VH-VL binders against Large ribosomal subunit protein uL10m (mRpL10). Designs and how they scored, part 26

Target 1, 224 residues: Large ribosomal subunit protein uL10m (mRpL10), of Drosophila melanogaster (Fruit fly) (q9vpl3)
Amino acid sequence: RGKINIQRPKAPHYERARVVAVTQPKYPELPKAKSCFKTRAERTQQQQENPYNEIIAREVRNWLDHSRLVAFFHLSSITADDIFRVRVQLHKQNLHLKSYGSKIIEQAVKNTRYEAIVPLFHSNHCIVFSPDPEKTAALLRIVRRVPQMVLLGGIVEETMLSRNQLVAYAQMPGLHAVQAQLVQTLSQAPGHLIQQLQAHQNSFVQVLDVHAKNQMNEETPKST
Key: E = the ipSAE of ESMFold2; O = the ipSAE of OpenDDE; V2 = 0.75 times the mean of E and O plus 0.25 times the DockQ between their complexes.

## First folded at step 3 (VH-VL)

Design t23 (from t1 with light chain S95D P99Y; framework fv_anetumab; at its last look DockQ between E and O 0.03; V2 from the best seeds 0.00; counts 0 for: pae O 12.3 > 2, placed apart)
Fold by OpenDDE, look of step 4:
Structure t23 (fold): chain C 224 residues (1-224), chain A 120 residues (1-120), chain B 111 residues (1-111)
Amino acid sequence: as target 1 above (224 residues)
Amino acid sequence: QVELVQSGAEVKKPGESLKISCKGSGYSFTDYWIGWVRQAPGKGLEWMGIIYPGDSDTRYSPSFQGQVTISADKSISTAYLQWSSLKASDTAMYYCARQGYYFSGWFDPWGQGTLVTVSS
Amino acid sequence: DIALTQPASVSGSPGQSITISCTGTSSDVGGYNYVSWYQQHPGKAPKLMIYDVSNRPSGVSNRFSGSKSGNTASLTISGLQAEDEADYYCSSYDDSSTYYVFGGGTKLTVL
């Protein structure tokens, strides 16, 4: 009984080989998430040709309106695989990583209280959305492992926060209490919120300049 | 108070194995990177590598890749630096230090250092 | 790989202002603000003095300041005191290699 050479199976009969070749399931190549984080140039080019920009803009608005936590990140030389890994980790925490073109963002936030965020999107960027502001700490923890993602700032409970403020928020004991206070403050002074958003517009430009220069957490390096 | 406490001084012979420790306290150990820095006698600081205790993601300097092993036990808030076979050239002060973000260039605080002496 | 060059030594008299330079070979030092400065007294662990080019941690004297121009970061110590005598190291993150690097260190002597 000839030892079945398991390492070099005899080529199947020609007819069988043809059938096998034809019946091999063509698995659709999983769309490599390469398209989600296009360079600024690529995004700009695509936006010019996309008739659905308005639809996407509406989506962005929807995310902004329904999120209690929004974080803005600059992306520096990140691979699709890296993004995917981060996305998965974030998703496990009910954090949703999205990337949009600058024009779409502009369109989305035009004439809204979020218009101040537009300058943040002149570079490669991504946005993380969450319905839960308590996930800020989790978000920061995850991002701390990703050198390609640089926190620029965010929105928590409809309040625009600088990078440092967001970090501070995440580190505050009794996050719920602070959040409640924040909500209370926001509810009591919508005018103040607008003012804060406007004030942060200027600060964001500064922050962008600073973060474009990769500023680190001012409050983090504490030995005592 | 945030503090890193390192294990005591070690005197070893060439070829011996060694594992030194760095215990963190006063902060969430899993939320910050821990870095190791070597300082040979009379010489400057050398970055060796870092570890994220939360998931044990470890990064090494090219100069130290394969030469040492960095690990962490988050259950006891301790990071480790180990050698499988020590060399005389490994004689140095070794510091651990906390780092907030991976891309951050800052370390704070620092451990008190562990002196490792390797002599025949 | 990024290399940071510091002067071997700097000296000053009490009350003076001195500056220690840290020059990188890569545009990364110029492009990113991930430059930190550490003070190390003899037999002691390094202490973070400046991070992100110009930020001071809590507890660090305002006599210490940081700046950057081009590929050169600078630590300035104003009102020099005897206690400032120490070794000073700059560090930076190398974005291209994702590594950290220290400068060679500068010995500051207070005359």
Scores: ipSAE 0.000, ipTM 0.496, lowest interface PAE 12.3, mean pLDDT 81
Fold by ESMFold2-Fast, scan of step 3:
Structure t23 (fold): chain C 224 residues (1-224), chain A 120 residues (1-120), chain B 111 residues (1-111)
Amino acid sequence: as target 1 above (224 residues)
Amino acid sequence: QVELVQSGAEVKKPGESLKISCKGSGYSFTDYWIGWVRQAPGKGLEWMGIIYPGDSDTRYSPSFQGQVTISADKSISTAYLQWSSLKASDTAMYYCARQGYYFSGWFDPWGQGTLVTVSS
Amino acid sequence: DIALTQPASVSGSPGQSITISCTGTSSDVGGYNYVSWYQQHPGKAPKLMIYDVSNRPSGVSNRFSGSKSGNTASLTISGLQAEDEADYYCSSYDDSSTYYVFGGGTKLTVL
């Protein structure tokens, strides 16, 4: 139909169109009067007290506690077929792709050594877990073919690493002792590493904001 | 618009080297894998290997690893299949085909094929 | 060797329907929804007919359909026409060392 290439299109806008179509019901089945009315404050409080969120938060803590490799990604729109293909490739390397809401992540890491990662999840995200840190090179090879997944950083052997540090770690596969030493060397300033991970995400957001403002012609010249 | 064009037929003697080409056009060459498929006379299709031109990541079928070299030159949107020393058993039609991302498993489009004949 | 098992030949008459099977293992056909089918006329390059088990590319007749049950994928051609006479190959993603495997091929004869 139309001008669709014989090869399946995998553009990000395809998934956006699919989501928009699904979220626009033509004929509502249930009368609005049967829906419970809640203020924004009541919805926020109910979500914080939801017992199902605590169950999922425990799952996240379990993954963090049993994984020696955790990688954080910004996730752009991606089709169900594409994410399934990525999961298959990752699973072959004992890499487990998971997506959780930011509130659930916050609950999971609250009062733990990982609490500092919360700001990374204010935008769309996904996490890859593995018990095997030597699989970092395999992880990066797989995700290089997935433009929708942008590496933000990770945790290796309980140590926070920036994107560049995780890439450096991946360049030494099969040298476990050397890789462990590299992790310790690269992680000499944990506060600065967390700030660097946040800066990467904030810098990307700022670049997008500048482009949006330029397109809207809202720039006002100001001379010295 | 999107097409793969392969080099012309080759006639070689055993022991000679050969490099055949597959030029992509009408799409972003570095965004897709290029696979090579062999078809011996009167036989079926055999997958040989695949390359991602963006970083030259190459995967081979175990039957062809060490027997052929797959490479690509992204500056001219061309992939290559090369033999260092041909054997009579290398006589076959060789196809290149574009493959989707993430090891999607289908090939489209296909090149027209390059017939390689190795005889003494 | 043939990697995936297909019947060597199948025949049918114009207007009839036929089915071609493609049997593998849990590491290929049974484990994933990455089965494709190709049509090859004598002296021509293969043409993609079906991808991801049951999807048709633009320009492929809806007379061609695909399905999968367990370790066996099937290509069904309804309303057979003379131009359907060709060799048909299945292929699948393989999670072992090969990444991709083809079937041995099936010669379709239209009487």
Scores: ipSAE 0.000, ipTM 0.425, lowest interface PAE 14.2, mean pLDDT 75
Fold by ESMFold2, look of step 4:
Structure t23 (fold): chain C 224 residues (1-224), chain A 120 residues (1-120), chain B 111 residues (1-111)
Amino acid sequence: as target 1 above (224 residues)
Amino acid sequence: QVELVQSGAEVKKPGESLKISCKGSGYSFTDYWIGWVRQAPGKGLEWMGIIYPGDSDTRYSPSFQGQVTISADKSISTAYLQWSSLKASDTAMYYCARQGYYFSGWFDPWGQGTLVTVSS
Amino acid sequence: DIALTQPASVSGSPGQSITISCTGTSSDVGGYNYVSWYQQHPGKAPKLMIYDVSNRPSGVSNRFSGSKSGNTASLTISGLQAEDEADYYCSSYDDSSTYYVFGGGTKLTVL
């Protein structure tokens, strides 16, 4: 590790997505009316329109039911041009950026196993949905150039993952890549081999855990 | 209402070039992939390729790679399918279709089709 | 090059239920829930009948239903009517080749 950097302060912990959101800088709001933030009056009006809220909540349930990857982000103030650019890049990877009010999220996940995600939506946020969990690495590469989007956690193959777990999942190579990496490691000095195996040990277990949960929830894993 | 309106039927000779169009309306044209589908007379549907008009990212079926060009002009909400040199085997009905609202597993709506006839 | 397998034809009498199969692989039908079904009458554009395996768009009769088991999707038409006589195509996203694939089509004949 190094000295702290005032431009990039380090977070104290990776546990709990709420803690991560609180420790990140929050930029001033920008003049984007319709993206991820609404005025108090607009929120109150929408809450009074029960049929509109139910339609939007149904949309959220549909996305959750049909997505094998869901990622939750805290969203700081961002320009309309910047969020459009990010949305286009994400859409090219079959990653769908959406934002909903916290009351809508509460209604959408009521009586489901996903009720635990509601606290993540206390502040300005956005959600990325995708049918393809293999796109997690692409998602993180795109959003790391967008400091206004701070990862809180996600769902992969119907398993809820913390921020740290989702990042670790994204960095895991496929089975063939893991085999090739092991061969390269074995060709090195004995002391180096021991260090490399210790570093990769939890990665192997984590990949197998995700595959086991996927196989229990689906008939077969899909091909990459 | 979301609509795709295609250019009219074409009768051509082998060796001629052709560019047919598909104009989208009633939705954000740049936010959805547009696909092209061929149907030879009396035959089934064949996916040819898709384009994302927002940045012109284009993908082709292996069977049509290098055989046609798919393009779009987002300023007029129009996608195109073009041939540099038509063959008699290009005689078919050609449809454009928009990728569905939530995921990429389906197409709705479809254009009305453009019949291309290539004969001498 | 990779196509979804459908029977070439299926027939049934009015009032019967019939099922059209669509068999793919783990990289398309088996791997994702993005199977769709299209009905095409002669001279007309295809019409979306089922999306996401089992969802019915507005305006499609509830006599049409979809399901999937393993690498095989199915379209079931209950209470068969003369107007159901048409060609039917399944389709799926194929993530191994990054493109969409159609089945070969099934001609439904109402006897």
Scores: ipSAE 0.007, ipTM 0.435, lowest interface PAE 12.1, mean pLDDT 74
ESMFold2 (binder alone), look of step 4: mean pLDDT 91; pTM 0.932

Design t24 (from t1 with light chain Y32W; framework fv_anetumab)
Fold by ESMFold2-Fast, scan of step 3:
Structure t24 (fold): chain C 224 residues (1-224), chain A 120 residues (1-120), chain B 111 residues (1-111)
Amino acid sequence: as target 1 above (224 residues)
Amino acid sequence: QVELVQSGAEVKKPGESLKISCKGSGYSFTDYWIGWVRQAPGKGLEWMGIIYPGDSDTRYSPSFQGQVTISADKSISTAYLQWSSLKASDTAMYYCARQGYYFSGWFDPWGQGTLVTVSS
Amino acid sequence: DIALTQPASVSGSPGQSITISCTGTSSDVGGWNYVSWYQQHPGKAPKLMIYDVSNRPSGVSNRFSGSKSGNTASLTISGLQAEDEADYYCSSYDSSSTPYVFGGGTKLTVL
């Protein structure tokens, strides 16, 4: 083809509507309203009542199919204003920050080579898409100022990379051929990459679960 | 290889001004935060502050805010730590260190350190 | 300001294992996976030994390992050797006031 990569269109209007919804002043006491992700139970309920789930799942598949860089992040609580500033900064570098429900992600990747990544999205998450893999360094530079976003791993040129492999890729010169060669070299490493990616997610979830349980026990000291 | 080289040891009197340097080489200087760490004689490490040379975004620890100035010159890949008026309590080893791309709070490499002695 | 809590000293014999603890709060060690460990020999600059709780840089012996549970991070050194005798510092991201905070340091004595 005459085009080297595909430029993704603007985010759907519903994404702007979501930002407006989470900043609604009438629900200031809902901490999850300031996150790009709602609680697991709320997401499940909303998705079951959403008539556009298949349309959104197809949108996710299109992003995955046409993005040469996909990065997966765990997202801690963050204000709507802060995430909007991050989204603007990323957009200047052709990096597109998206958040989708776990059911929509599952529906989007079922029957594809990426189906194994579904467990990464059962916790609070964000995904960054780009048609330009040379923007990996810019992505990591921007997110280092956002401690609420924790890199879990990604996909570069259809190859799944762990967090450390993605960081290594970012340190390469912006020469496409050299970067492609590095991806091939990293992808040949033994070590069940998908399992490593899931293990990082599971370890992180375990730490959060233990921390949450410890906080609950400390906040509500009860004796039987 | 990626390297940070600091200026030589200094011996000063109280009330004098001082500016010490940390020169980065072997990497893109404007893409990494540079932190400053103080170690008083026989004591532990104290984080002083950090600067992003690409836009001069600077952040100080509360105990050092107003006591020192951190700056950087992108054209010569050098970060600076300066005092307008030194005190005997400023006697310490001062280290600069580079933070990696991902914001995780680790520093590597470290400069060799600059010993500052302030005595009357 | 507020430093992370480390024991002042730990000791062990060659071949043994020792563990150094680093205790903070939910705003630093407990809230984030951004804990690093540094080794410092007398008269030298600190050396990064562990980053992001449990990762080792290239060139660091696999005898060094890191972990975290709740508000406490731990550095474990197995197969203790004389060259491991040094000061060890933990460091963490701190969301409450400053980006980074160090522990008070631990002197490891071998033998």
Scores: ipSAE 0.006, ipTM 0.428, lowest interface PAE 13.4, mean pLDDT 75

Design t25 (from t1 with light chain S96Y; framework fv_anetumab)
Fold by ESMFold2-Fast, scan of step 3:
Structure t25 (fold): chain C 224 residues (1-224), chain A 120 residues (1-120), chain B 111 residues (1-111)
Amino acid sequence: as target 1 above (224 residues)
Amino acid sequence: QVELVQSGAEVKKPGESLKISCKGSGYSFTDYWIGWVRQAPGKGLEWMGIIYPGDSDTRYSPSFQGQVTISADKSISTAYLQWSSLKASDTAMYYCARQGYYFSGWFDPWGQGTLVTVSS
Amino acid sequence: DIALTQPASVSGSPGQSITISCTGTSSDVGGYNYVSWYQQHPGKAPKLMIYDVSNRPSGVSNRFSGSKSGNTASLTISGLQAEDEADYYCSSYDSYSTPYVFGGGTKLTVL
């Protein structure tokens, strides 16, 4: 029996098993440096040839292909205990919180319909996956209590949605909500969706920052 | 050692109430989902529902929603399956099983089973 | 009723290999890599043999292997032994009616 297995009951087991198998490092000794600089392209090429990154990018592709709901978040500083509690609450709703490096995400979505999401991952981020798009409302309810996680946008039924569209989708009850949202989103050009996602990201971060600073300046009442 | 121990066999008449139990030991009871599985005599396995004991979040199979109640008492690490009014068709072996990831669809360990016989 | 389709019975001789199929739809077996297989001997609780399509728990013989192609998952038992004689059930995540669904079960006879 493994203590890791007992200590992490809420993590997706199949992904964890894959990560454990592929995280076995095979780092050959690097040749002695012969140049004092490398171009950005050369560094990018070397990273793309890393088998670990390719294996994890394949895992990200698998999550994207099997998830009917994908939500993207900016992630501010958060303790390991706090993020674990969030993972537990999300897992109860079949929602799976994952974090990947921006280069890995770029490799995973390159030449796919999801390539437009890359600009969202220039800073700390995380992604929530679920096979069930009906869980969008539960996701937003849980994350509402986690100020360190800021919704940027998502993908529902393979359709890219801005933050406002995803929030609207979560508030729609009924049999045809996903179809109505899909039709609405399909009418937009990909460039326009990127602009909307970036605009909402900046606006939401600013609003959250103001609220956080206002709350930080507040004092708890004396217990009398 | 991680194990699930179920209550003993029951013989009941139609219309009677019944509550059977599943006690977990050797692990953190509030950190794992507990599922209930039914097996009618000579038939296959049938999923009934699942509970997360940490907050009593309960999910039912559509076939069993409204027919049974699943509950848990975390102070004694015990999950329950309850009927308000038994039917002859409720005659079956009932298993509880632990699962950590409810979408992954695996169960381990399993309880030994509780045989429920409903006859007049 | 049976949610996932399994053959009612399969048979083999000691030393042979047999395969048991489990067929569903894109909302269960075909849509996710969350297929498990259980072995049940008469009068006993089921035992997990395979999880997440092809992974084997500690203590399960390497003669047991799992795979999936499209909407069909398969359990293969190589080097068949007398103690393998049991009922085998597949199970999958189901995005529609229930979180989980079981196959109807397959009785394996070792002749």
Scores: ipSAE 0.006, ipTM 0.436, lowest interface PAE 13.1, mean pLDDT 75

Design t3 (from a23 with heavy chain D100K; framework fv_anetumab)
Fold by ESMFold2-Fast, scan of step 3:
Structure t3 (fold): chain C 224 residues (1-224), chain A 120 residues (1-120), chain B 111 residues (1-111)
Amino acid sequence: as target 1 above (224 residues)
Amino acid sequence: QVELVQSGAEVKKPGESLKISCKGSGYSFTDYWIGWVRQAPGKGLEWMGIIYPGDSDTRYSPSFQGQVTISADKSISTAYLQWSSLKASDTAMYYCARQKYYFSGWFDPWGQGTLVTVSS
Amino acid sequence: DIALTQPASVSGSPGQSITISCTGTSSDVGGYNYVSWYQQHPGKAPKLMIYDVSNRPSGVSNRFSGSKSGNTASLTISGLQAEDEADYYCSSYDSSSTPYVFGGGTKLTVL
């Protein structure tokens, strides 16, 4: 124990220094000059477009396009030390906590399939990105200890999931468990549940298909 | 023209220190990662680590963590790869390469390479 | 992964098509669309040929194409030419131990 450890959130200087090295931003900032010139359009002047905001919005779009796991959180009052400690824990699991202004998020997702997320960002918010959807369980385990971060929903494998669906996804350990869950849900009340599954089943079917294909490719040797 | 230019070939003895360089030109140096890739004689490519010069965020391969130091000087658009004590097994061609995005980790362009020979 | 699995060598005749495979696991090739391919001529630095599985950088011939199925990514070279003779390396994002892993490399011989 160091003296810094006596006060709950603070790590010893040595441990904090190591943590700082790990928690730096992952995505490089986009070149400003390139974005400024590319915003020009003939149909309208686009004078309202802030070139700096477009650069950051492009960064956000890149995060969304290249992350197979995106989780959205409401962020209530939290100290800089506490959020830094959370960022460290997340980073160790390849989970990248980002904060962007609501105007930037709106610009990033406007005219994309993700436009529906805009209402989530009317208040204080943060987003966690990861290339690895299997890290959803690790994400939820870490944020369980952070009452200031409230899960709103997410995107897994390009499919928008509610809070409850994302929690359920985190608890699917493998192919047999996914199949068992689907069978259980279908058995519950066919009419109503089948309709709900029909609307939102693609994520479960896709997860099952992707897992099955990965299993087949891993087990099947190259034929010729 | 975007290019990376590396320092010249080095011949060293085991136990000596060495610092090689990679200078970027034709682009905003602080907006891209610089990665280091090793290629032992007659062998394949092996990723060593990357640095983001804008904030000196540095990431290492577990195989090279503690064996080398990666740094950058953004005022002269130059990244560095450094050894405190060379071993004969460090004999290899060392490449630097530019990378825009962390997850989509493709490298373009590549430096011409720096051959490091360590022999007694 | 220590390295992605590639065949040590492949060969073809001028005008033919050849394919080079790159096999990993669900934590690298199978898990993400972040596969790149590099061409290396003897004594030269590698050159990016394909990124994000199937995208070509400016200046790369359309004879080069990339694809992925499950845990295996493939580089296909059509209309094979003498200058295509080189070593080819795949690379992928790796979530398990290192952020990036390279394949062992494939020597392409044009007969």
Scores: ipSAE 0.006, ipTM 0.434, lowest interface PAE 14.0, mean pLDDT 76

Design t4 (from a23 with heavy chain D100S F103W; framework fv_anetumab)
Fold by ESMFold2-Fast, scan of step 3:
Structure t4 (fold): chain C 224 residues (1-224), chain A 120 residues (1-120), chain B 111 residues (1-111)
Amino acid sequence: as target 1 above (224 residues)
Amino acid sequence: QVELVQSGAEVKKPGESLKISCKGSGYSFTDYWIGWVRQAPGKGLEWMGIIYPGDSDTRYSPSFQGQVTISADKSISTAYLQWSSLKASDTAMYYCARQSYYWSGWFDPWGQGTLVTVSS
Amino acid sequence: DIALTQPASVSGSPGQSITISCTGTSSDVGGYNYVSWYQQHPGKAPKLMIYDVSNRPSGVSNRFSGSKSGNTASLTISGLQAEDEADYYCSSYDSSSTPYVFGGGTKLTVL
C-alpha cells in the first residue's frame, strides 16, 4: 500500500487518485461543532493563568489567610530609600509591607471571600499584613508620618473595615476579643447608656414623690 | 418597607448651583452605600459615584470626578448630589440607589428619580 | 467609558422565551461574578431583576434567569408576558477604568 517498495516505479497520476479515493471512507465525519471541550470562560481563564503569576497569587492568598490584620493603602510617589525605611520600621512591629500587581491580586482573590478588595488596587497601592491585630495602633502611628501612604481600609479578624472603623478599632481595649460588626457595637453603646441614665432619673423622681407623700401623711408626733 | 425618596424636579439656568437629595428609610442608613446614576433623555444608565454614609468614604466615576460632589448627612439619613455650576448637558434624570457592598455592582432599592432640566 | 455590549432590541411573542446578551471583557464580565440586570419601564426607575450573575431578589418572577460564559452574560425570560415589555440593562464591576459599567440597554418588544 504505502510501503516504499510499492512506490519504486513512478506511480501514474491515476494510481495516486485511486489511493486518495480509497482512504476517504476511512475518516468518518467529525461532529460539525466542537462542543464542548472547554467553555469560553475556562479557555479565557487558562490563557490568563501564568505559572509564575499563580505562584505569586498563591503567596497573596497565604498572606490573606494567615493574617488577622490586613491594611490597604494608596501609595503616592515615594523614593526607594524612604519606602525601605518605612518597611524596616513596620517589620519591627511584625507588620509586613507588600506590593503586588493588580492583576495578580485579582487572580489571588477571584472567587474567594476576599474578592471585594479588588477595586482598592486599580491605582498605585500597597498592603500591610500582620498575624497580630493588636498592632493596628502601631501601624496607624507609623503611617501617620508617611504622607505618601493613604489608608483606604482593611480587614481585621476577617471583617472588612473602613479607615474610620480601623481607627476606632485601634482605640478599643481588648482588640482580640472584638467581634464582627464593630461599628454596630460602637453605635449601640451610647444609646444604651442614654436609656439607662434616663431610667435612673425617672426612678429617682418616682421615689421622691412617694417619700414626700409618706412624710406628709404618716409623720405625726404623738404625746401621752 | 426599605425605601429611597428623592427631592422634586428642578429647572435651572446654566451657571447656577444645585443640590438634590435622597432620603433613606426602613434600614440602617450607615450600613449601606448610596450610589448615583444618571440617565440623559432617551439614553442609557451611567454610574456617577457612590458614598458610604457611615464614614463619608466617596468614590467617583472618572467621567464625573471634579464635576459633581456627593455627600451625606447620617443624622437625617440623607445623601446629596451637588453641582457648583450647571451646564445644559447636565439635563438628565438622576437616580440614587442603595448598595450593600462597593464592589458587588447591584443596586436595590432605587429612588424614584429627580429630573434636572438646565436651559436658558 | 466603555459600555457593555447589548443588542439594541429583541422581540418575542407571549409565552415564548428570549435571551438578551451582555458582552464585556476580562476586566468586567469575564473577570468577576458581579453581573446585574435591571428592568426599566417608561417613566419609572430601574428595578433589580438579577444580581451576582444568576440570583433573583425577593419578588422577582422565576421566569427570569441569568447565566454567564466567558465574557458574555445572558438574561433569559421564559413565558413572555406583555408586562415584560421594557428596557433591560446589564451592569458589571469594572477593574480597568471605572468601578461600574452599564450596558447600552436592550428594548424588549412583546408581540
Scores: ipSAE 0.000, ipTM 0.403, lowest interface PAE 17.9, mean pLDDT 74

